# Ledger of designs, part 24: VH-VL binders against q9fz32

Target 1, 221 residues: q9fz32
Amino acid sequence: MALYCRDTLIIIFQKLTVADLARASCVCKVWNSVATEDDLVVSAFTAPWRIKELVGRPASVSFWRDNGIWKFAISHRICRGDSVTSLAVKYAVQVMDIKRLNNMMSDHGIYSRDRLLIPISNPEILANTTCYVELDKYAKREVAVLYLEGAPKREQPVPGTNQQSNLSADGKRRLIESLRRSMQVDDGTALYYLAIAEGDPRSALSEFSADLRWERQAGLN
Short names: E, the ipSAE of ESMFold2; O, the ipSAE of OpenDDE; V2, 0.75 times the mean of E and O plus 0.25 times the DockQ between their complexes.

## First folded at step 8 (VH-VL; framework fv_ogalvibart)

Design r5 (at its last look DockQ between E and O 0.23; V2 from the best seeds 0.00; counts 0 for: pae E 13.7 > 2)
Fold by ESMFold2, look of step 8:
Structure r5 (fold): chain C 221 residues (1-221), chain A 124 residues (1-124), chain B 107 residues (1-107)
Amino acid sequence: as target 1 above (221 residues)
Amino acid sequence: QVQLVESGGGVVQPGRSLRLSCAASGFTFSRYGMHWVRQAPGKGLEWVAVIWYDGSDKYYADSVTGRFTISRDNSKNTLYLQMNSLRAEDTAVYYCARELGYSSEWYEGYMDVWGQGTLVTVSS
Amino acid sequence: DIQMTQSPSTLSASVGDRVTITCRASQSIRYWLAWFQQKPGKAPKLLIYYASSLESGVPSRFSGSGSGTEFTLTISSLQPDDFATYYCQQYDSYPLTFGQGTKVEIK
């Protein structure tokens, strides 16, 4: 009876790793109910890294199967002049680690996004921090993300924004395809330059050309 | 059920060639990096080669560079190792192994699923 | 190349013993270390990845620790099925390299 009492199981399961909770959840319906309890799972997930707070919850239960370091990442805001190589140096990680984490096939693909996931080389940076569970569309994985500058403000569309509010979905797609062809890049990179040019494709081409000249002169590609 | 099955091992003379195959089932083969690892009789494990999920990136151990070629056919769920200019020191059990990643799309560099191996013996 | 050195090469132990195997890297590999178990005539089996993360289905008596250049695999209470050879493997950089192995034998 003690092994089926919820209070007793909570006390026992509070001491388990996230992997052991996953195992306990397979024993029977009572154990499954307790071992999948949100507070227990979150505590087991965060405790080894001394994370203060985990914000958000994954859509996939497989997220909780382990809490290895690759489950976590720094979200780096991409700036003009960044490259995978320069970020590898900045964060003291290998280029391949960045590519692995971001499901990246080309080093130039970083321009398609506002932020790039950076592997954690020193786990101590997780201690006493807030991490956010996010589905990263480029990495195609749910990741617990650390923002070194603090969480970004949630962006809300500004009413009357001409580029975003005035184009149909088909018109936006055609604009992106035209820009992609002109710059010889992927859709994501075309979107990045269109966004920094505030929807003006001629300005987007100008920004791309300037960045490419800078990279060639610096020898970073 | 995730499974890897090697084949193509046998006895060959030094200087000859041999091609190993590894048939994969139970997972989306085209999303995973694949490795060959060998083990000489009574000896430890030695990594041989890796191929990226789409076949674009390949890396080899120094001991086999220039002689062995790793390849894959994602339409057949099959990994290959072409072994040319075989030497006595290539005698080993050859394992194929799948690289593990979260959500099955990451390249991690360690191997979670191994085949049972195929023996290659290089002797006069 | 990163050389991986295991200690001891052979270990004799009884059922119920706490067993510790050490793996040393010739340079820092951070947390990119895996542990494998291999029984005679069988393929290796993954136990631990990221130095300390337990693979699904592996008994909780196995644990890994360490970072940088020194790592340990611990079996808290040795069971009859744990008599095997154990390998560490770094995956920080190519070429991937294994330790020479530690054979755990019945005393």
Scores: ipSAE 0.000, ipTM 0.451, lowest interface PAE 13.7, mean pLDDT 80
Fold by OpenDDE, look of step 8:
Structure r5 (fold): chain C 221 residues (1-221), chain A 124 residues (1-124), chain B 107 residues (1-107)
Amino acid sequence: as target 1 above (221 residues)
Amino acid sequence: QVQLVESGGGVVQPGRSLRLSCAASGFTFSRYGMHWVRQAPGKGLEWVAVIWYDGSDKYYADSVTGRFTISRDNSKNTLYLQMNSLRAEDTAVYYCARELGYSSEWYEGYMDVWGQGTLVTVSS
Amino acid sequence: DIQMTQSPSTLSASVGDRVTITCRASQSIRYWLAWFQQKPGKAPKLLIYYASSLESGVPSRFSGSGSGTEFTLTISSLQPDDFATYYCQQYDSYPLTFGQGTKVEIK
């Protein structure tokens, strides 16, 4: 009888990990109703990291499947002089991890972005902090984001309209080749710009040109 | 419940074509990369192909490159594998699998959900 | 291509036994490794991802460890439901590759 009391269940479930809550949610309808409560799930998610507050909620329940360190990232606003390498040094992380997290194939295009997500190497940085659940348009995943300089300004990047370029594999290859030639870059770079442009070659060229201009202004070329 | 259901398998002669389908349900199909993995009878698992969540990119195993085409219709929550010029060595149970994890358009993730598979037999 | 080598190919064990399966990569894959369980006539089931993260719904008797080129799947106490074939898989780079599998059978 005690296991059907909601209050008792809440007390017990408050001590569970996110994984255990997930298992508990499969036991029965009553357990499910308690184990899936937002407050319990959030608490279970944040507690191991001593996170003070989690702002926002993921669109996907899969976000709560695990609470590994890779769920979290630092938001770094890109400044003049920043490179993936310099940021790797600054945050004591690997270059490849930054690139992986942000879906970067090259260092090109960094300047077309407002921010980079930085993987967290030291989990202690999360203690007593506020993290924000965001869908990052470049990472294309939901991430709990830590802002070191304060709360994010409300301008949520509008999720880019996924214009599904219905380009056949062959069409895409030809497009990439065309862009590569036009930009005088490697395939990876061309693909990067095409991706950020959501498959629009004109936009890709525009972004590339913008980056070049920025590089010139920054004295990097 | 998250579910993948493969269909389209059967017995075909070498050189023929076959199209497999994988119907997805219980999740937002358009947010996930999808894979085909096959298993020959009594053998191990072999990766076949991947398609990005929006179909923007595709990769294939060398063994099927030029012969197989992976595609998807997000409006129908369906993944496809067009298999042309089939060979005896293509005989296998074909599984569709959902990609999860923390990768997206440039980096591959892990496969968390699998269908039950559909058998393709290529024999003369 | 990254080759994945599992050992042993076959393992005979009893209920309650501690079982260890190893997987070696031909090059470093850091943590981009998954373990799957497959029973006869069934689809593979994800057990472990990122080398050591336990998939939701998987019993805690399963654990993964390792990084770089050497990885281990451990079953702390083998249960009747654990007799199956296990596969490691790297997802560090394409093409994705699997180990040859380890069959855990009843002694």
Scores: ipSAE 0.000, ipTM 0.520, lowest interface PAE 11.4, mean pLDDT 85
ESMFold2 (binder alone), look of step 8: mean pLDDT 91; pTM 0.934

Design r6 (at its last look DockQ between E and O 0.06; V2 from the best seeds 0.00; counts 0 for: pae E 15.5 > 2, placed apart)
Fold by OpenDDE, look of step 8:
Structure r6 (fold): chain C 221 residues (1-221), chain A 124 residues (1-124), chain B 107 residues (1-107)
Amino acid sequence: as target 1 above (221 residues)
Amino acid sequence: QVQLVESGGGVVQPGRSLRLSCAASGFTFSKYGMHWVRQAPGKGLEWVAVIWYDGSDKYYADSVTGRFTISRDNSKNTLYLQMNSLRAEDTAVYYCARELGYSSDWYSEYMDVWGQGTLVTVSS
Amino acid sequence: DIQMTQSPSTLSASVGDRVTITCRASQSIRSWLAWFQQKPGKAPKLLIYYASSLESGVPSRFSGSGSGTEFTLTISSLQPDDFATYYCQQYDTYPLTFGQGTKVEIK
């Protein structure tokens, strides 16, 4: 009977991991009502990392079920001269981890972006910090983002309208092939630009062209 | 309790169609990507298709592309697999599975919950 | 497509034995690997995700290791309930692919 008292449950659930809260939420309606409380979930999520504050809330419930280090990333504003390689060195992470996190198929796309998410190698960096839950349009995932230089300016990336590409798998393949031919790039590169363009081939071509122009200006070609 | 229950399996002739259903309960269905995975008798597991949490995107294995359609009704907490032009090689137990992760064209998470499966037999 | 190759295909062991199953990817999948257990007539059960993370409710005798192209599932002390078929699965890129399976049977 004591397990139905809300106050008692709160005290108990405050000691639970986010995974345990998720399990508790499936026991009964009363437990569910307490285990899904925002404050409890946030606390359980942040506590292992000693995060001071979590700003924002994820749209996906799955966000809470996994609080591994890969849920977090550093927001790096891209500056002139930055490369994926230089950033990997700067943050002591692997190039491939940066690319994967940001869904980068080539190094060319870095110049069309305002920021890159950097994976976190040292969890201690999260201690006593404020993290922001964001849906990154390039990573296409919700990430708890750490800003090293202060709070993000209000230009929150508009959650990319997942333009429902109503294209069948076959249609997508054809589109990629078409883009590959038009851009004279490999499939991976074509797919990358299509992805950043949210499935719009015209935008993809535009982004590609912009990157090429940038490369030329930078003397990389 | 989180649960997935497949239905709609049976015996069909080659060239025929069949629609499978997967009823989800115990979780917010609309927040999760869903997969179909099949297993031929005495064989290993084969990925079939995935659908995003909101139905915004779908991917298929090459073996079923153009013949199978994955869909979902979030209002009914139900996942579907429309199978057309069935072949003998499509004979398998079909499992639905929940993806614990985020919707992404590039990033897949892992399947943490599976149904018990429904048997589809394609025979002349 | 990424090919996943498991070894051995069949493993005979006794209760209490240490069991190791290997999975090799045709290309690097980093740590995007899962291990599943399947018993006859039952659905696969997730054991390990992200190569080494133990799924909730899975006994601690199960462990995963590896990265890149080589992965291992280890059962530190085989229990009667562990006789089953085990599958590795990559979720690095579509299409998702499974190993051919390893049957752990009683010696």
Scores: ipSAE 0.006, ipTM 0.520, lowest interface PAE 11.1, mean pLDDT 84
Fold by ESMFold2, look of step 8:
Structure r6 (fold): chain C 221 residues (1-221), chain A 124 residues (1-124), chain B 107 residues (1-107)
Amino acid sequence: as target 1 above (221 residues)
Amino acid sequence: QVQLVESGGGVVQPGRSLRLSCAASGFTFSKYGMHWVRQAPGKGLEWVAVIWYDGSDKYYADSVTGRFTISRDNSKNTLYLQMNSLRAEDTAVYYCARELGYSSDWYSEYMDVWGQGTLVTVSS
Amino acid sequence: DIQMTQSPSTLSASVGDRVTITCRASQSIRSWLAWFQQKPGKAPKLLIYYASSLESGVPSRFSGSGSGTEFTLTISSLQPDDFATYYCQQYDTYPLTFGQGTKVEIK
């Protein structure tokens, strides 16, 4: 009986990890309702890192299922003279970690972008900070970013990551899977195009097709 | 579709030099880091070297540092390994391997595509 | 350099058996570990990356686990196609290093 009382479930679930919260959400309708509450999910996601505030909402519910340190990054403003090796030294991280996080093998390069994601080597830097959920164009995934210089005044999550769909969580998942099949890409890439298309799957396919035409025209093969 | 083909292997005397090539096709070569990995007959795999997509950074195993040089020519879609001062312990099948560049929202996959290998035998 | 030690060196098993291969790192590599399968005369094939993520097209009977210094590759029900040599490889720190290999043979 008590395991169906909402207030009791909130107390129990607030102590769970993101993995256990995800498992709890599969038990029944009442448990699902409590385990998927925004405040509870955000709290479970941020608590291990002692983050003060997480701004913005991801488009994919799968974002919440893993709060490993790789979900977080410093957003470094690129300056003249920066290199991956100099930034690895500056932030006390490995070159390969920066490369992995940013898909450094992309055709955009380091100086073609304003900012580079830097992995978190010391998680204590996240404590008592505000992080922003953003869909990173170069990393092709949703990342919780920390701005060391302070929050950008007009930085907002992309519309697709903040738009509430009238679709259920299952309906969103199936939409993403359908886009993955149609575009022959991974989940993160499908989410990227859905986000820049403001949640419209037809526009997402159009944007993807345009990017493919651009790459062929640019002679990247 | 994606293909890597090594060439330039052969029999060579200790102290001599040899240059290996790896021809790439089916992908945009200049977007990917490339590796050399070797395997002595009947033995395990040993990483040899890596070169970044634009040739800017190179890293080597301790066993070959100062003797081997990795390089690439993006206009020819070709990876190279210059092997100087060869020793008997350098005898191996040499593979080139592509570092995967585009990936899922988890970190990039590592060394997904390998060539067939070319045999280098260092013998007097 | 980070030394990668696999055990066992050779493993004899029958079709249908559960097979577990262990890989130990001389220092923490966090989760930057890959598993490869190699058959005689063939190039290695990637199975697992980031310790536990299954490469596309790899059968679900393969799984990886572990972090830090201890990692395992598990084949839940061995199939005839799985008789091969398996290598772990760390990509946390240069130089990249492989384990010495584990040969899975038919019993």
Scores: ipSAE 0.000, ipTM 0.438, lowest interface PAE 15.5, mean pLDDT 79
ESMFold2 (binder alone), look of step 8: mean pLDDT 91; pTM 0.928

## First folded at step 10 (VH-VL; framework fv_ogalvibart)

Design t1 (at its last look DockQ between E and O 0.20; V2 from the best seeds 0.00; counts 0 for: pae E 9.2 > 2, placed apart)
Fold by OpenDDE, look of step 10:
Structure t1 (fold): chain C 221 residues (1-221), chain A 124 residues (1-124), chain B 107 residues (1-107)
Amino acid sequence: as target 1 above (221 residues)
Amino acid sequence: QVQLVESGGGVVQPGRSLRLSCAASGFTFSDYGMHWVRQAPGKGLEWVAVIWYDGYDKYYADSVTGRFTISRDNSKNTLYLQMNSLRAEDTAVYYCARELGYSSDYYEGYMDVWGQGTLVTVSS
Amino acid sequence: DIQMTQSPSTLSASVGDRVTITCRASQSIRSWLAWFQQKPGKAPKLLIYKASSLESGVPSRFSGSGSGTEFTLTISSLQPDDFATYYCQQYDSYPLTFGQGTKVEIK
């Protein structure tokens, strides 16, 4: 009986990890309603890193499923004279890690950009900071961004503009076909993963890959 | 089925040019970086070049820099390698390979799919 | 450039044997190492990525271990289909580089 009391559940769920909250959300409707509360999820996400505040919300729920250090990055505005190498030295990170995060293969790509995301090697930098959830157009993913020099200027695209809503029926069909081909699955399976990913094809692929890994580990394949 | 098929190989004289193609199917070609890797007869593997998914960023091995150009046409699902000023040491089977992109919000960056290769022979 | 050195260059073994191939990097590549299998006249096939992750469809008798500069590919029980040349590859930084290869042949 005590496990159906919302207040009791909140107290218990406040102590859970993001992963545990996700599991709890699958138990029953009552648990789901509490485990999916925005404040609880945000708290669970930020707590391991001692982040003071998380501004913005991701477009995909899958964002919360992984709260590894790679979810966070420093926003660096590119200045004259900057190079990927110089930034690697400045932030004490590997050049390749910067390139991977920003989907760049050559150093020359930096000149076409206004900012670079810098991977975080020391998690202590996140302590007592404000991070901003953003969809980076180059990284092609949602990232919790740390600004060292202050809050982002208002011109940054507000996270959550559901670009998903304007895909024409044809666009959706193409997307499903693309996912089907990429996953090498049937339409139903592709649709399933797209649905759980809330329309994000990258997240869908990620979920699919995770399931495949799990199946392999479980000896099911 | 995910597939890469190389073409354009053949016998050429030193100093001549050759263009290789790699046709991709079974996946969204425009989402992946692509590599060329070569293997001289009876020798090991040598990385040649990479091109990013949008075709903007490229990188080359020192051995081919200034002579080879990697490019792609995403509308045709095709990767290219323009080889100029060919040398005898360029004789090899040339493979195209796909670089796996993001998995679990992290870019993996390893070559998971390879073509069967096309033979380039540079001889007098 | 990062040099990759494999050992041994050639390995003779029998079916059922435990086989171990080592790869050394000239500098730390963390876990950015892949293992490939190549049979004569065929393209390389990915076996292991990120030093220890088994590629889909690869038999569980294959395993990878190591980090930094020292890596190992292990075949727990060699099968007839496993006689081939194996290559390690670093993808930590450009240029990408391969080991010289290890030929596993029948004893």
Scores: ipSAE 0.021, ipTM 0.583, lowest interface PAE 3.6, mean pLDDT 87
Fold by ESMFold2, look of step 10:
Structure t1 (fold): chain C 221 residues (1-221), chain A 124 residues (1-124), chain B 107 residues (1-107)
Amino acid sequence: as target 1 above (221 residues)
Amino acid sequence: QVQLVESGGGVVQPGRSLRLSCAASGFTFSDYGMHWVRQAPGKGLEWVAVIWYDGYDKYYADSVTGRFTISRDNSKNTLYLQMNSLRAEDTAVYYCARELGYSSDYYEGYMDVWGQGTLVTVSS
Amino acid sequence: DIQMTQSPSTLSASVGDRVTITCRASQSIRSWLAWFQQKPGKAPKLLIYKASSLESGVPSRFSGSGSGTEFTLTISSLQPDDFATYYCQQYDSYPLTFGQGTKVEIK
């Protein structure tokens, strides 16, 4: 009976890897229910890399089934003078790995993009960071991205206010762009959820996901 | 069903040319990189060339550079290998192979589907 | 160019035996290694990718391990269908290269 008890399964599954959770989810409905809980899955996904926070929810359930290093990428903001070759040297990766990850046809055209995905050669850079789940239109898959410039900038709170102020203009733009990619929505929708989440991208995604689940249930013909 | 079928092999004299084709079906051809791999009779596998999904990026083994040209026609789901200045050491079964994309979250070079092969014999 | 060296070149084994094939790279290829099985007159078939990931539909008696320069393919309990030639292949950098092959024969 204990292997069908939800509380016992939670204790056991908390110690499992993503691969083991995926196997456990195939056993029966009770095991599937526990093995697919958000907190367990996110913890198993992030723990090997010591990621502090994973923001966003993938559209594909299969995203969670393998947390190899290629699920992660640095989101590099393209600057004047950048080339695939210079970025390969800068990040200590191979030119071909950059080109393949981004579905690049050649060295040309990187300046038609705002950002370029860089494969991770040193997994230690993931430790104690926040990663964002995004659907990259060029790579044609969901990727957990790291912004090396750090979290979006925040304006200094006004002394005596109850809340920290909104992000800086640059930080808000970057955050809105990430939310837009993650949720596959327009700027207005992303801003709406960010506003009701008090500027917290994780809360914004949670509210969006909850609303989306409700809409699917309510939209039953 | 994913399928690759090579054709165009045969017996040819040294110094002559031959064009191989590989017909693809059962998948979106333009989403995948494609390879040619050869195997001399009784010998191991030797990678020959790759072409990326859009036909721009190509890479060749040193043994064939300057003599062989890989190409593709995405509108016809067909991969080609133009083999010029053939030599006896080019005698082999030639396979085409599909490079799996990021479906399993791996990076390229990993060939998941192979054709049946077509024999090229270069003899005087 | 990265040279891939397999050992042994040939091995004889009985049904039920544990079979181990090794593959050494002349420089680090990280984990970008695949294993293929080829039966006489047939095209190669993918078994393992990324050194240790089992391709869909491949029996669980096959496993791969290793990273850097040393890699191993293991068949935990050899079956009649497993008598074939096995190749490792690095896909870390161009030109892509294969090992010379290991023929597994019935004893």
Scores: ipSAE 0.013, ipTM 0.526, lowest interface PAE 9.2, mean pLDDT 81
ESMFold2 (binder alone), look of step 10: mean pLDDT 91; pTM 0.940

